# Ledger of designs, part 8: VHH binders against Guanine nucleotide-binding protein alpha-13 subunit (gpa-13)

Target 1, 348 residues: Guanine nucleotide-binding protein alpha-13 subunit (gpa-13), of Caenorhabditis briggsae (q4vt39)
Amino acid sequence: GCNSSSLNKLQVPEVRASRSNTPASQKSSDQSYSHIRLLLLGSAESGKTTVLEQVRLLYKQHFTESEYFHRRAFIYHNIFKCIKSLCRAMKMSDIGFADPINMGRSQSIIADEENHYGIFSKELAEKIKCIWADKSMQSLYARRSQFNLNDSAAYFLNNLDKINTLDYKPSDRDLIMAYVPTCGVQNVIFTASNQSFQLFDIGGQKIDRRKWATQYEGIDAIFFCLAISEYDQKMNEDMVTNRLDDALKLLETISEEPMFATTPIYLFLNEIDVFCEKLDVIPLSNYRKDFPGGDQDDALDFMENLAVAALGKRDKSLYRVYRCIAIDTQMMAELLSTVFKDIMKRKR

## First folded at step 1 (VHH)

Design d8 (framework vhh_7qbe_3)
Fold by ESMFold2-Fast, scan of step 1:
Formats: structure tokens, C-alpha cells, sequence
Structure d8 (fold): chain B 348 residues (1-348), chain A 123 residues (1-123)
């Protein structure tokens, strides 16, 4: 209606109306049922989960207590997996710890088969802190890409005492820095510039083909995340297959998919900061023989050209390429605003 | 329509080796080998990601079997060494096709199956 109560509610800032339960039929009449449907894709560690969390942060504006509880568990799990991988990398590299006691600590962590979804004991937390503070470990971490190590490990390991408490609640920054696998089909419905969007990620689990087909039907745009910093990294099992090559092959497969022949692809070339940092220590030409050399801008242009080549014969109107740092909320706010405006123009 | 064709099965003595192949009619994501012995349910043997970078094995075959793939030839392989009588089974090739980020998941759900190739291990 036109009553003063409805008008007063419309005049308030757009804030989450806590505990508002409107029946589905009333929601359909009051809200747009025509969402712009976005599919989020990328290899593991590409930053796609980070992009999803940025959308939640910037446009959905909150996490529920159950969502914090779930993410808290995976933050502990990821910290333990990171330190275990670092200990294995020290052993495989035949590098001695600066403090000899850390060799025994490292061996005990490697031998620990627990998943660690909960708070660490004081003994385990102290072992982790001592290993992380070791000068040889810090030297190895500076070369982390050569050993398939997580680039966000320093953030959590440097803050372990704050995180390792019974009352720990992940901050917005902690959620952005964490890699939390999705369970089933995850989607976020949000509003930007008075337009309703649905962003969905099918996660690490294969869904029922009927659900897959219905979710992929009517996709308006694809968000593809590519971590360009992985140019020097290998896949875990064989230690031979280059991670960037694997990601580029996935992009090629998606671009060649007949159902997406007219669907625009928005490429997020992620981790440009880590990429530029690595170039000074790890030459791109060691991994890409067709790179003629040059500065950081030449290398970024080369990587962008590799990604565009993976799109094949796709029309230039059906893709956009953006360089980004997915964990940078300010950068992502500006970039996502630009992307959503471009998508909306395609629907006008 | 994706088709999978297995080959390389046969009769082998205990302690011997066999190499199975599976050729796909097109590109596949994750692929795997399953087997079904006489009077048994079908069981997992090994799987490989679309890139070939991740492999997973059933505990009963770890250290004896090696899964690999050649994406240029759309072909999956299973190298079977130190064969035992309990390895006697029909071996099935399975493949995932279409868009799926579960390429890193060892227990990926498979849409396409071959008709199987028989392996008999005699004492």
C-alpha cells in the first residue's frame, strides 16, 4: 500500500530487517523474482571462495552465527594443514631448522593424523608458534610457491594466539583470508543498484545432474577466477603438472561449452600482488619459454594474453578481463561495482 | 554422447602385471577405475583428476597399481603390478563430463561407464 507506515519504512536506509518472515507468495509480489544469475568458477585456491565472501561482505552485509561456527572450524583445520605442509616442505627440501628442537616438533606435527576442527591445545599451539618463528622456516616460506604452500598462511600463523581461544569469532578479515570449502550448492542472493542477483557456486561436490542442468539454464554471466601467481606451482600428487596450465585448460573447456557460447565470461586475474613479488625472485621465462622478458607490466600483459588465448575464438563482446587482489576489499568493491553495471547494461 | 571403451584385460599368473586402457570419445574431467569380483558389489579401485595432477587409490591396491592419463589421446590407464587372486574382477572405466569444480574430489560422481574388461588372476 500507500499508507504512512509503508512510506516511512521505504525512507529508512537499506539495512537488514532482522527476523522479517514474509510468506513466499507475498515476497514474490513485493520483490523481483527475476534474478540475474551468475555462475562462479575457478580451480581450487583461485580466489573464487574469496570473491563469494567479498560479495557477502559488500552486498549481503552479514554472516549468521551458524555460518561463523562453520567457518571457525575450517580456519583451525586450514591452519593445521598449512603448518603440516610447511613441515613437510622443510623435510623434502632437506633444510635444517635454525633451532634444532624444531626438528622434533616438526616430526610430531607431520605424524599427527587429526583433522583439528577445534581449538588447539596449549602444547600444540606452542609447537606451531615455535616452528613458524624459526628463521629457516621463514626463509622457506619466502620461497613458498616453489613448494605449493598457502599464500595466506602467514596471516593466520602470525595471529595464532588471538585465534586459539574458546571465544574466538572470525572477523570479516579472517573470513576473507580463509579458504572454506562449500558443502553442496551454495548461493548468495543480493541487490546492487536496485537489481537482484543470484551468485552460485556448486562447491567441491558433484550435484544431481537434474539440479545442475536447472541451475546452469539461464546463466546470465560466468565469473572465472584465475590465480596468475601459480605460474611456478605444481599439483600435489604428481609434482609435475603446472597449476596455471590446469586452470587455463579448465577455462578453455568452459569457454568451448556449447551452453555458454553466448554467455559473457568475466575473468578475474587474481593475486597480481603475489605475482609481481614472485617475478623478482622466480623468472616467468623459467616456466613460460615464449615470454621474451620485460618488466612487471610486460609480464602482466603476457599473463592476460594467455588467459584470453584460453577463451579460444570467443567474441570480444562476450568477455571482460580484470586484474585484482581478491582479498583487497576496497579494490573488490570498485571492481564488482563495475562488473555488475556492465552485466545490467547487457540486460537493458 | 560420450562413450568409454576398455581394453587390456586377460588371464595372468599371480605376481604378474597387466595394463588396462580406457579410450573416451571426447574430453572428460575426473576418471576412475572400479571393479566387480564374482559374487561381490562393485568397488572403487583408483581415480585421477581431469588434469592428471591428483590421484587416489583404494587401500587394497596402493603401491601395486598406478593410474595415469593421456589427455591428448583421451585415454585412461591402470598399470597393475604384483597381481593377486583377489584382484580377479571385471574392471570398469568411469568418467565425469561437463562443468564441475569437484575435479579435486577423489570420490567424484561418475556419469559415464564402460562395459568392462575381465581380469583373471590364477595361481
Amino acid sequence: as target 1 above (348 residues)
Amino acid sequence: QLQLVESGGGLVQAGGSLRLSCTASGFTFSMGWFRQGPGKEREFVASISGSGGSTYYADSVKGRFTISRDNAKNTLYLQMNSLKSEDTAVYYCAAESGLDEALTTPWGEYDYWGKGTRVTVSS
Scores: ipSAE 0.000, ipTM 0.143, lowest interface PAE 17.9, mean pLDDT 75

Design d9 (framework vhh_7w1s_2)
Fold by ESMFold2-Fast, scan of step 1:
Structure d9 (fold): chain B 348 residues (1-348), chain A 122 residues (1-122)
Amino acid sequence: as target 1 above (348 residues)
Amino acid sequence: QLQLVESGGGLVQAGGSMRLSCAASGFTFSSYMGWHRQAPGKQRELVAKISGGSTAYDDSVKGRFTISRDNTKNTVYLQMNSLKVEDTAVYYCARDSSPWEAYSDLEGFDYWGQGTQVTVSS
């Protein structure tokens, strides 16, 4: 048999009868009014969780102390995973460390099997700082697009002393730069231009997608995030499927869904900065044989045309396409304001 | 320290059922938990994953295997029904806390259990 016949509907946060134990960050009055319901979709690492975090920060949804401590722990964990990845990349390169002592430090980091969800010891923090400051490491990091290395590494590693303190509280920027995967269904209720919205975030990995159909009912608009910089990357699930191809097929599936026939889709073509940085090092034509060549603007136009083609025969009034950098708060503030106004115009 | 302890393996006849358990302890965040398996002479492969209410299965086990989680006990289960001789493998419990890098499924998991042997006889 098929697993779909045994799949129960996932719990989607809808407007509930008011409960006395609503979180302090949520106002009961907001749940008593009809919300415009937004569904946030995209592949893992498409930037959809970053868009959700931008909405929380820009529209003044307060983080709880528990949420801050959870994010803080992931910041330490991700810093350690990132430096360990960079050390492994150095080990496999033809270029040794500029400081020979860093070879031993790097081996120590590679051998460290702890998850490091807490503050780093003075010894570990010094090892990380020395390795990161190494001229050969910096040269490798400058070529990060060739090695599929995370662009957020420099942000946290350059600020390690500030972050590695007992009283550290993540800033708004730190929260945006931190990568925290979406698990299950998350939602944010917020107000823009006197209109109440509810944004649902569902996990984007192939695992979570099997349950997406249970969340389709009552959606007023779809936010679809697509990381165009992934044109050269393979899916973690099989290491064969191109990440961009997977995302385009997913977009096609969503656009063809009968429940969404009249639902507007707002496409967020994310990571345009990373995409442009990659083009000179990793030619788009190596992965897209129908790309005729050209400059960065030609490549961006080509990627936008691929995304629009994936929408199929969808009426032009039922989609918008935006190029963005999800971690750029000012850009996202202007873009989200434009998007929310368009949605409100459709509702009269 | 995060620790994964597997139990429930052993010998079973084809067509039978078996339940594997994986108890997680230590610092736990919202992340993927999964079951992988490795048969003799084969590569380790993902069998099933769970994160919150979301689950996924390899095509070879769909409809036969069910992954579930008891958040109160921090335990993940793999219920295996209609077992086939081809299901014979060492089964591993694994946790993926946060991918910062483009990994294969195996490389994305940052903590592994020791494995438990499942042998299905004809």
Scores: ipSAE 0.000, ipTM 0.128, lowest interface PAE 18.5, mean pLDDT 75

Design e1 (framework vhh_vobarilizumab_d1)
Fold by ESMFold2-Fast, scan of step 1:
Structure e1 (fold): chain B 348 residues (1-348), chain A 122 residues (1-122)
Amino acid sequence: as target 1 above (348 residues)
Amino acid sequence: EVQLVESGGGLVQPGGSLRLSCAASGFTFSDYAMAWYRQAPGKGRELVAGISSGGSTSYADSVKGRFTISRDNAKNTLYLQMNSLRPEDTAVYYCAREDYSDYWGEPSYDYWGQGTLVTVSS
């Protein structure tokens, strides 16, 4: 039997960060000129990495043992990060735990400074399960959009016993539901309708955006992910800049890039479910003066119009806009199918 | 009844060539996109080459420049010309008919042949 603390140290994300960062624009002997080359852009946590993983799984790209190992590490990390965020949210709420013992458990989770890239101890797993089962915690999670919580939390927390085993291997669904930060440039080669595609994913955080211009050459289409639910959130990097404003400015910059003057942009307006849930509690008009009010469909139309406005004077034939939930595999299958069909039509 | 029957597989030395054939019956061959897949022991099926009803072709990167897919609509036959064969090309090769709907996701290949074994060994 393996020691779980040793496995935590062995399953470090730094190993995954060493993955190939070959630029999308770089021509190597291993690259085919007949690939349709796609550039996946968006700010951090826009859902672009989830879109990449949907492509990998829907188009039957095999994951290596190393990739499963690293995804497993991030699944544990995401579970712990999520429960810790929930505990912090509970501490800031006007409602205490239904079971008073969970207050002490929650405090120990908040005080735990480990990253938890490996299997949880029996004691930690029990604390997490007790906290998650708390009636007040379940009520708080129902309000998750108000606290910027990961929508996949319930999926993993409800399956903790299955996941927290030495023999655990992530399922296809587990891989989709896990958030894994993009370090450097990641790419996947896949086939759709007998056409070969290469999709490049690069980091969306401000520090990683300096690398974006190195990837512009030879791109056939851009996938731009925009989390519309972030209308009320500030950037972690400065705690001042509105996340939606930052994303819209990025979209404007990409649309105005001379290299992309004739390159189609496919906009994925992501997290429409979280967005609609937030509207019931956090009015859009508090953050967007031009929003005249209305129902959820009016708000979605308003957000779509903001994204289209950010494209500037771009010809309507050179963009498409899709509303999506990136973690919804059925929705993504239909959207990606439509997108690849449109891209192929442009090449005929 | 749709039938696809592959032939032409065998043992060949590295650097050698083989031509695979797929005899199709039970449907209007010229109306369908066709493909060649392969499956090595212990691995999943992978697309090798595809050809549309209109004759446009696509290839996996590992075989591009070495393999050529073609079709003869008058004979209802699909071909795969394999040149400069490598040990890693060793697999069972399958002929497939693509059922084209408006779904552009994972291609629907509801009709497969029985396969033909290609072994590349010295």
Scores: ipSAE 0.000, ipTM 0.088, lowest interface PAE 23.4, mean pLDDT 77

Design e10 (framework vhh_7n9e_1)
Fold by ESMFold2-Fast, scan of step 1:
Structure e10 (fold): chain B 348 residues (1-348), chain A 125 residues (1-125)
Amino acid sequence: as target 1 above (348 residues)
Amino acid sequence: DVQLVESGGGLVQAGGSLRLSCAASGFTFSSYAMYWGRQAPGKGREWVSGISGSGGSTAYASSVKGRFTISRDNAKNTLYLQMNNLKPEDTALYYCARHYPGYSFDSLTNWFDPWGQGTQVTVSS
């Protein structure tokens, strides 16, 4: 007997076993040992899943129709989830729509309890477009971080007519912009400069972090993603912890981990474009009392210094810090090429 | 408690047709995308087709595109797979699955949530 259960909930070992997720330390030894093993870490929505998508597109360069269909479903779902959240935020913000008719449209979207994993009806698509085009809605979206919204929403909402078709196939750009949640431990095997790599992606939500230590064995390098744009946001799990403070503490914990004493950390300070955009409407000094003021470059320097401080007493040879926009494929191609070359030099 | 019950499989000659059905219960059927998958002896699980909750969007594996048609009747909580021009390589146990929230780039089986008992399709040459 190996069966276990808890009070009112049955644990289904066959469901867990049927998942393609394999702990990094438990991957078959021969296959794993031929690869440089990379661990992708970061808080939920730090951009780590986008980095994985960039690696997949730049180095694997193909997706199956099944994979496109699955992502298409999440694109529709995320668009609807985002517009519904914006409508709820508008209702709570005491700001009125610029076009009063959008109040009724917004109420119908709030009342819609469907998950919308498929194409929108013509009526629903028009409601979404009208709401998104509203001047008051655009002003609310400029402060979107206060409502914990995905920063890729504008891309899909601006392209709704293109994606709302029966024969829609996501472009490479659409795949990069799509938010698809990471469940468990996922991995991708790829080749760069004749070297095989295996990249492991682990869920970044607080509950998922409890299993991170089980994946530490045999890691050659860590990719740590930190969304600097989160300086004004609270964690969804408790609504009190600042997201940037959580990410910095997590980075500190990883840097102090004995298993990683000689493991290089490649730190990706992500969403620098969103960060700079937000500074125009949400002052950094409201959240960081020790920021002395300045322009966008001064703010970026301040954030980089916070991240480096979180690495503690780590030797400079064992980390690299990069400012990036994970959704920018050209930038990521150049950055990842540089990172992989640096890793290969460490291995010879 | 989610339950999926597949039916409609059987033995058919190459070039023939079969229609599979999946009766769903325990959840709001119209709110979920649904999938058909299959597993042949000695092979991994393979995604065959998918349909959105509204039925407005469909997709197919390249191996079955143009031969198979996925459809659903939300009033009856039933998913269908019409299989035409069947080939010996279509021989497999066919499963109905509800869309799994989340995605793995490692495997096509990550969409299975939960699986039904399956219905056997055997195509002779």
Scores: ipSAE 0.000, ipTM 0.252, lowest interface PAE 15.2, mean pLDDT 77

Design e11 (framework vhh_rezetamig_d1)
Fold by ESMFold2-Fast, scan of step 1:
Structure e11 (fold): chain B 348 residues (1-348), chain A 126 residues (1-126)
Amino acid sequence: as target 1 above (348 residues)
Amino acid sequence: QLQLQESGPGLVKPSETLSLTCTVSGGSISSSSYYWGWIRQPPGKGLEWIGHIYHSGSTYYNPSLENRVTISVDTSKNQFSLKLSSVTAADTAVYYCARLGYTSGWPYDSTAFDIRGQGTLVTVSS
């Protein structure tokens, strides 16, 4: 299980999040090691779930009717969670709505304790639309990275009328934008360039990280997701530890592990768009004293250098670094294809 | 001023490998701010992105071409190269090397290619 307190309280129709998965260490269930085994690591909010969903969609792992229903339910839940978080952010920032009527609407959203896994009532949908259209709310959303809000809120909120229907079926794009949470060990088996791969997601929460040390045997490559936009954020588990520092320490620990001494690490420096957006509002130098200043490219280079430094004395042949936006399906299609080909070349 | 120049054979036989090199002058290919790539324009069609490379050797390929494309970089010569294997008549095009900046449509936004070579015509014929 996931140890997020909010996630642990979720009641989900046709639950898929709790399904049993085969850990990377359970090699005896495999017929002949025909799969190239990939370990997906990083913090829970590094984009790992999005990378896993991109692999499922791009390599045509068909969803069951139950899986579509589960994802549809989470789209509604995430929309409501996003608007509620925005309403709380308005209240905490002591910002007044441009339309004073939206203050009362916002308070009713904050007081609503339902999980909203189904379509919204007409009254609730109108409240959400009015709040979202407010000029002060739009100004706050422009600074969304400061509030740990997912970047898909505008995508769904701008299209609420189209998705708030009984016959709504999520598109592939909708599924990627949804940020559906996962718990425990997830895996996907897929084929690329006539080679079978198995991708294992061990989870990013502190409790889930205890499992990776016992579940890494026989790994052919590591995918490490790092959300560089986290430079100003603290861990939910303690509200003290900087998220980027925690992720860099995890990367250092993995790179130093004797079992991974010859295992290639593919670094996915995720959320470069959110990172660049944050830089103008939250200076990097406020959190990284050794950043000498510069433009967005200088800041990206600095962050890449921090990630490479965390790899320690690892040979350059045993890592690759990629800048990405995990929710960008076109970028991820090209990037993952390049990565899988590099892994295959190493095996030949 | 930064300039890019394509070089390589203008005629390739079907089933063979197309090989082109781009020479960068007036600036360093070891720039952290840019990628270096290849785009082509078949007769009567629009621009098609082939792939691009970062100076570290990290490559990105068009999925429709990925099984046939290899892009490499030589920072000591300030050059990068394209190899396209198993060519057919459909690969006949004007090939451009180009510099690529970051955009939200990256790399599928052709306007992100801010500096291009003059182009070289490659004909696939017996």
Scores: ipSAE 0.000, ipTM 0.112, lowest interface PAE 21.8, mean pLDDT 77

Design e12 (framework vhh_vobarilizumab_d1)
Fold by ESMFold2-Fast, scan of step 1:
Structure e12 (fold): chain B 348 residues (1-348), chain A 123 residues (1-123)
Amino acid sequence: as target 1 above (348 residues)
Amino acid sequence: EVQLVESGGGLVQPGGSLRLSCAASGFTFSSYAMAWYRQAPGKGRELVAGISSGGSTSYADSVKGRFTISRDNAKNTLYLQMNSLRPEDTAVYYCARGRYSSGWYKPSAFDYWGQGTLVTVSS
C-alpha cells in the first residue's frame, strides 16, 4: 500500500454536494411542510456548523464514508494550519524555543506551503511533536487568547499519534472538535420528541450571505449563532471590520426582515469559554468603551445586552437567548432539548 | 455521562495537610470552571475555592492563604491542597462543575457534583 509520504500530497476531493442541499424556500413537490423548518444563521466561525453537527450526532444521523473521508482530510489540514500559526506566533514573540533545534524545525514549518490534506510523513509528524512538546511553545499556547490562536489545537496536537495513522477514522469527538466549513446550503432532517424537524445551514462568510434570502420562505424558527469571543477580532475578508460588529449588524438585519416579523429567533451566544479566558488578557473595555468594568459574569451580561439591543423593537416573546459552548456535546444536548420543546409549544 | 469522583479525604491532626483530587469524565474538562464546596453537619453548602477554565482562582476568606486550588487539564483532574488544617475545616468536600467557563461561584451555577469526600480534623 501507500506510504505516509505519498499521502502527504493528497488534496481534498471535490466536495460532494450535500444530500441535504435543498433550498428552504423551495416549494416543489420534493419538499415537505410536515417538518418544523429551522434556519441556522451566523457569521463564519460563529459555531453554527458545529451546532448542525451536534444535531447529527445527538439525533443519530448517519455519516457516509465520503463524509468521514472529507472530515479526516480537514482534520489534517487544520492540525498543520494550527502548528504553522503557533510557529509564526513564536517567531513574533520575545520568547525563543526552549530547545534551539526547534527554531530550525519551526522555520521549515513556516516555509511549508502545502495544504496537508493527507497523513503526515514520519519526519513531519516528529517535527510537529517536538515543536508542540517544547516548554516555550506550551507557555505561548497557555496565553493563546493574547494571540488569537485556535483553542481546539491542543486536542488534536495532544492526539497526533492516534490521528496520524493510515486507517484513522474520526471519532464523534474528533468531528465536533474539527471545524469543517459549510459548502453551499446543507440541511438535516431529524426527529425530537416525536416531532420531525428540518434544519438548514448556509455559509456565513460575506460572499455567501447573498444566498440567505433564497431560504427565507416557510421558516418556523431561526437559530442565530454569535461567537462573543470575537470582540477583539477583524474580518478575514477586509481585515478592517470588527467581527462582533459585523455579527451584531447581521442580527439586526435579520430581526428587521419583514418575512421574520413573527418568526422566533433563538440566539446562541457561543464560545463563552474562549470569551471568559480572553477577558483575563484582553480587556473588553479596550473594544467596548461603554463597558463599566466588572468580572466575567458582568462581561457576559454586557454581551447579552448588546445582542438583545441588536434585536431592536422585536417583541420579547419572539426571542430566546442562550449562552453556550457549541463543541460541548452534553451542554448542547440539554440546550437543544429545551429549544425544541419551546418551538413545539409554539405550534400547539 | 458526566462523572466527578473525589479522593484524598481522611482524618488529620490540627495543623496537618491533605490533598484532595477530583477525577472528571464525560465532558471537555478544560472548558469549564470547577470548584470545591464543603458542607459541615447541620450547615449549608459553602464555596471553598474556585478555578475558571483560564486558571483564575477564588477563595473563601476562611481558607485564603492555607488552601490552593489547581487543575491538570491533561489528566482531567481538579486538586485542592489543604494546609494548616483547623477543626472548623471538618466537612464533606464536594467537587463541582460550573455550567460555564466563568468564575460564577454560586451553587445554582453548578450542574454536576461529586459524591463528596469526608475530611475530619481532630486530635
Scores: ipSAE 0.000, ipTM 0.284, lowest interface PAE 12.5, mean pLDDT 79

Design e13 (framework vhh_lunsekimig_d3)
Fold by ESMFold2-Fast, scan of step 1:
Structure e13 (fold): chain B 348 residues (1-348), chain A 123 residues (1-123)
Amino acid sequence: as target 1 above (348 residues)
Amino acid sequence: EVQLVESGGGVVQPGGSLRLSCAASGFTFSSYALYWYRQAAGIERELIASISSGGSTNYVDSVKGRFTISRDNSENTMYLQMNSLRAEDTGLYYCARKGYWSGSYHPTGFDYWGQGTLVTVSS
């Protein structure tokens, strides 16, 4: 089942109308095995949901009106959450706003306890715009990798006037840039090169090994998303465990799973842009003592080697490693085409 | 749809200079590291210079101090300024985009290559 407290407690009517996703195991029993079945795995915020949305976009799966309303609500919520986090970062860093009036505006944003799933008032929208346009705020945002800030912030904040209208319908780009939490299993059925595929995302479920095995029946390939940019971040659950270490342990567990002994793993090393930007201000050697130094390409090679090591004794023919930017639709189109062709060659 | 088109090759005397251009289209240019390769007669194609998305540059020892790689993200163009040219610099020069790795030991993930531009250094 679905296990998302945020979706279950949403009070916006269009968000409440959203259906829970069906588990992959249940869908397998209800569906024909004529599709090549792909399992999408990764830690939270690895980009796996973005990969699923790119597949929907690139292979022309249409969104329903209720799905657009649901995503619109989360775009507003994410914009407000982001500006509030940036205001808190300014306060914690003791950085003064270039316009002193923005200090009072920032304090009112921090004090605002509402979830903001709906359109912003004109007063709130102007306040957000003034804060975002502040030169000191822009300087802090330029150093966002140092503060673990959301990279989609600039996209939405720069387009606030277009988004903050009663008739706003998210564009394909808006849907890709937005993080929309889902519960249970999400899937998409699509066709590439005359072959039918079905892609399942099960990353939101709390399941043990036996439950994992029931979700894995009939899986032809695994897509594993790993956000390499998280090398400096801690898990929210304990504030101790390194996010990259957690993701590598999950990859190791999946690679060692007996049901996947002959199942190919396609590893997506995501957020290479954020990773390279972070290296300019946060040295990789501060978190990985075995990194010998070097340029951005040396750091990318090092991260790829860590991921390959986590695959253990897996035969080289049963994995592929790709560097990507999941939000880049042109890049993802080329990458996914290459991946689907490789999968089809394995089924000949 | 993705295209890389080289230009600027020609015949030049030893000690001369040439500037190569690589015009890119069909992808987000600023997001990719880009590469110059050289193919000389009887020698395998070799990487000679690279430039990252952030502007960091690398060169093989044989061209270091003589060649300069640069990029113009507003024009979607990469350049190779070649100074103090030698007979050994003769060859086809290829522009390439770094792509995805398929397996840990082979760079099978270079998605796109240009057609090449010929540089001849002769007296």
Scores: ipSAE 0.000, ipTM 0.292, lowest interface PAE 11.3, mean pLDDT 77

Design e14 (framework vhh_rezetamig_d1)
Fold by ESMFold2-Fast, scan of step 1:
Structure e14 (fold): chain B 348 residues (1-348), chain A 124 residues (1-124)
Amino acid sequence: as target 1 above (348 residues)
Amino acid sequence: QLQLQESGPGLVKPSETLSLTCTVSGGSISSSSYYWGWIRQPPGKGLEWIGHIYYSGSTYYNPSLENRVTISVDTSKNQFSLKLSSVTAADTAVYYCARHPYYGSGRWTPFDYRGQGTLVTVSS
């Protein structure tokens, strides 16, 4: 598998996506068979990888031992990155820990330059738990969007004792909640309603976007994921560019692509739950001056209109907009079923 | 097989509160994928959306009715209910309970399942 420059020091082996073992046939009866080709796009952490994992769980059976090992490694890595970011945010905010001992613990976490792709030592795990349980830390996490922090952190930090065991195997829920960056191009072949689909996932980080154009040929539909909850967050690459603005510019670029002039775009407005939670603490008007105010549904309507505006002059028949929570397997099962049926009707 | 069934008195006096209950069978109300709501059709007019509720308890109401409408959910009984206060003759309609997919255009998302409807007449 390919590695971006940001992954040059990655020590865990890159695991390839499992391919469908459906046997290839050269018989004339199989010559009429074709995959409907779906391109999954979005910025980093937009939920596109979560959508791919939902497709794998809903339409594929099981992960291999190697895939579990790789996902497990990134779960530990992400937990450590998150607690380290929280410790840095605490230091920068001039807020003292409720327990003064956590100051020393926090300093040791900040000084730890390891990537932590493996099980945590008992000492490190206890240190992480003590820091996470601190009342000042919990208060800082409640306003985490001010510090560009991962919203899934609480799930894993609250379950650290269950995760930090030698024989830990990620549950389906753990796999959905984990952020695992896509290296290069990943694809999944699956069947829904007797129709074969191939879904391509391409890295959403700026360095990976150079590969997007190589996958534009023969695409039947685009799945574009946009995390609307990121309205108050900045890009990790520069810490200046608003994440929502970057995502909207990407959507505009894709919608204006000549090769996609007649290709339908299925827009997934993701993290609706996190978005609504944030509105109670962080007014949308602080970041979007043209938002006239209103309730949570007015804010959702505003975000949907903003995304539709980014589609430009595209015919309404060539896009669908869906509000979703990508980590909700039941919601995604019903939404994806609806989407696949719509795509199949277009190909008849 | 999912089925929705409205129940209520059918006749309500002016100024009183209209109370209807929807019983859901063949499926669970406790689902993140759906809103559960109420729609009505006055005689000789089109369908009017009243409001809907999400499994979290969050409610969305038609702005023209919001001061008079309360929708609640009872997940233990697999039911949800409508209360419409201060009724007048203009509230005479066939009332439907409905299921709306959460994905889509929010409060205006079309329903995918609907009850048979119950006629409510507001008269003395």
Scores: ipSAE 0.000, ipTM 0.347, lowest interface PAE 10.9, mean pLDDT 79

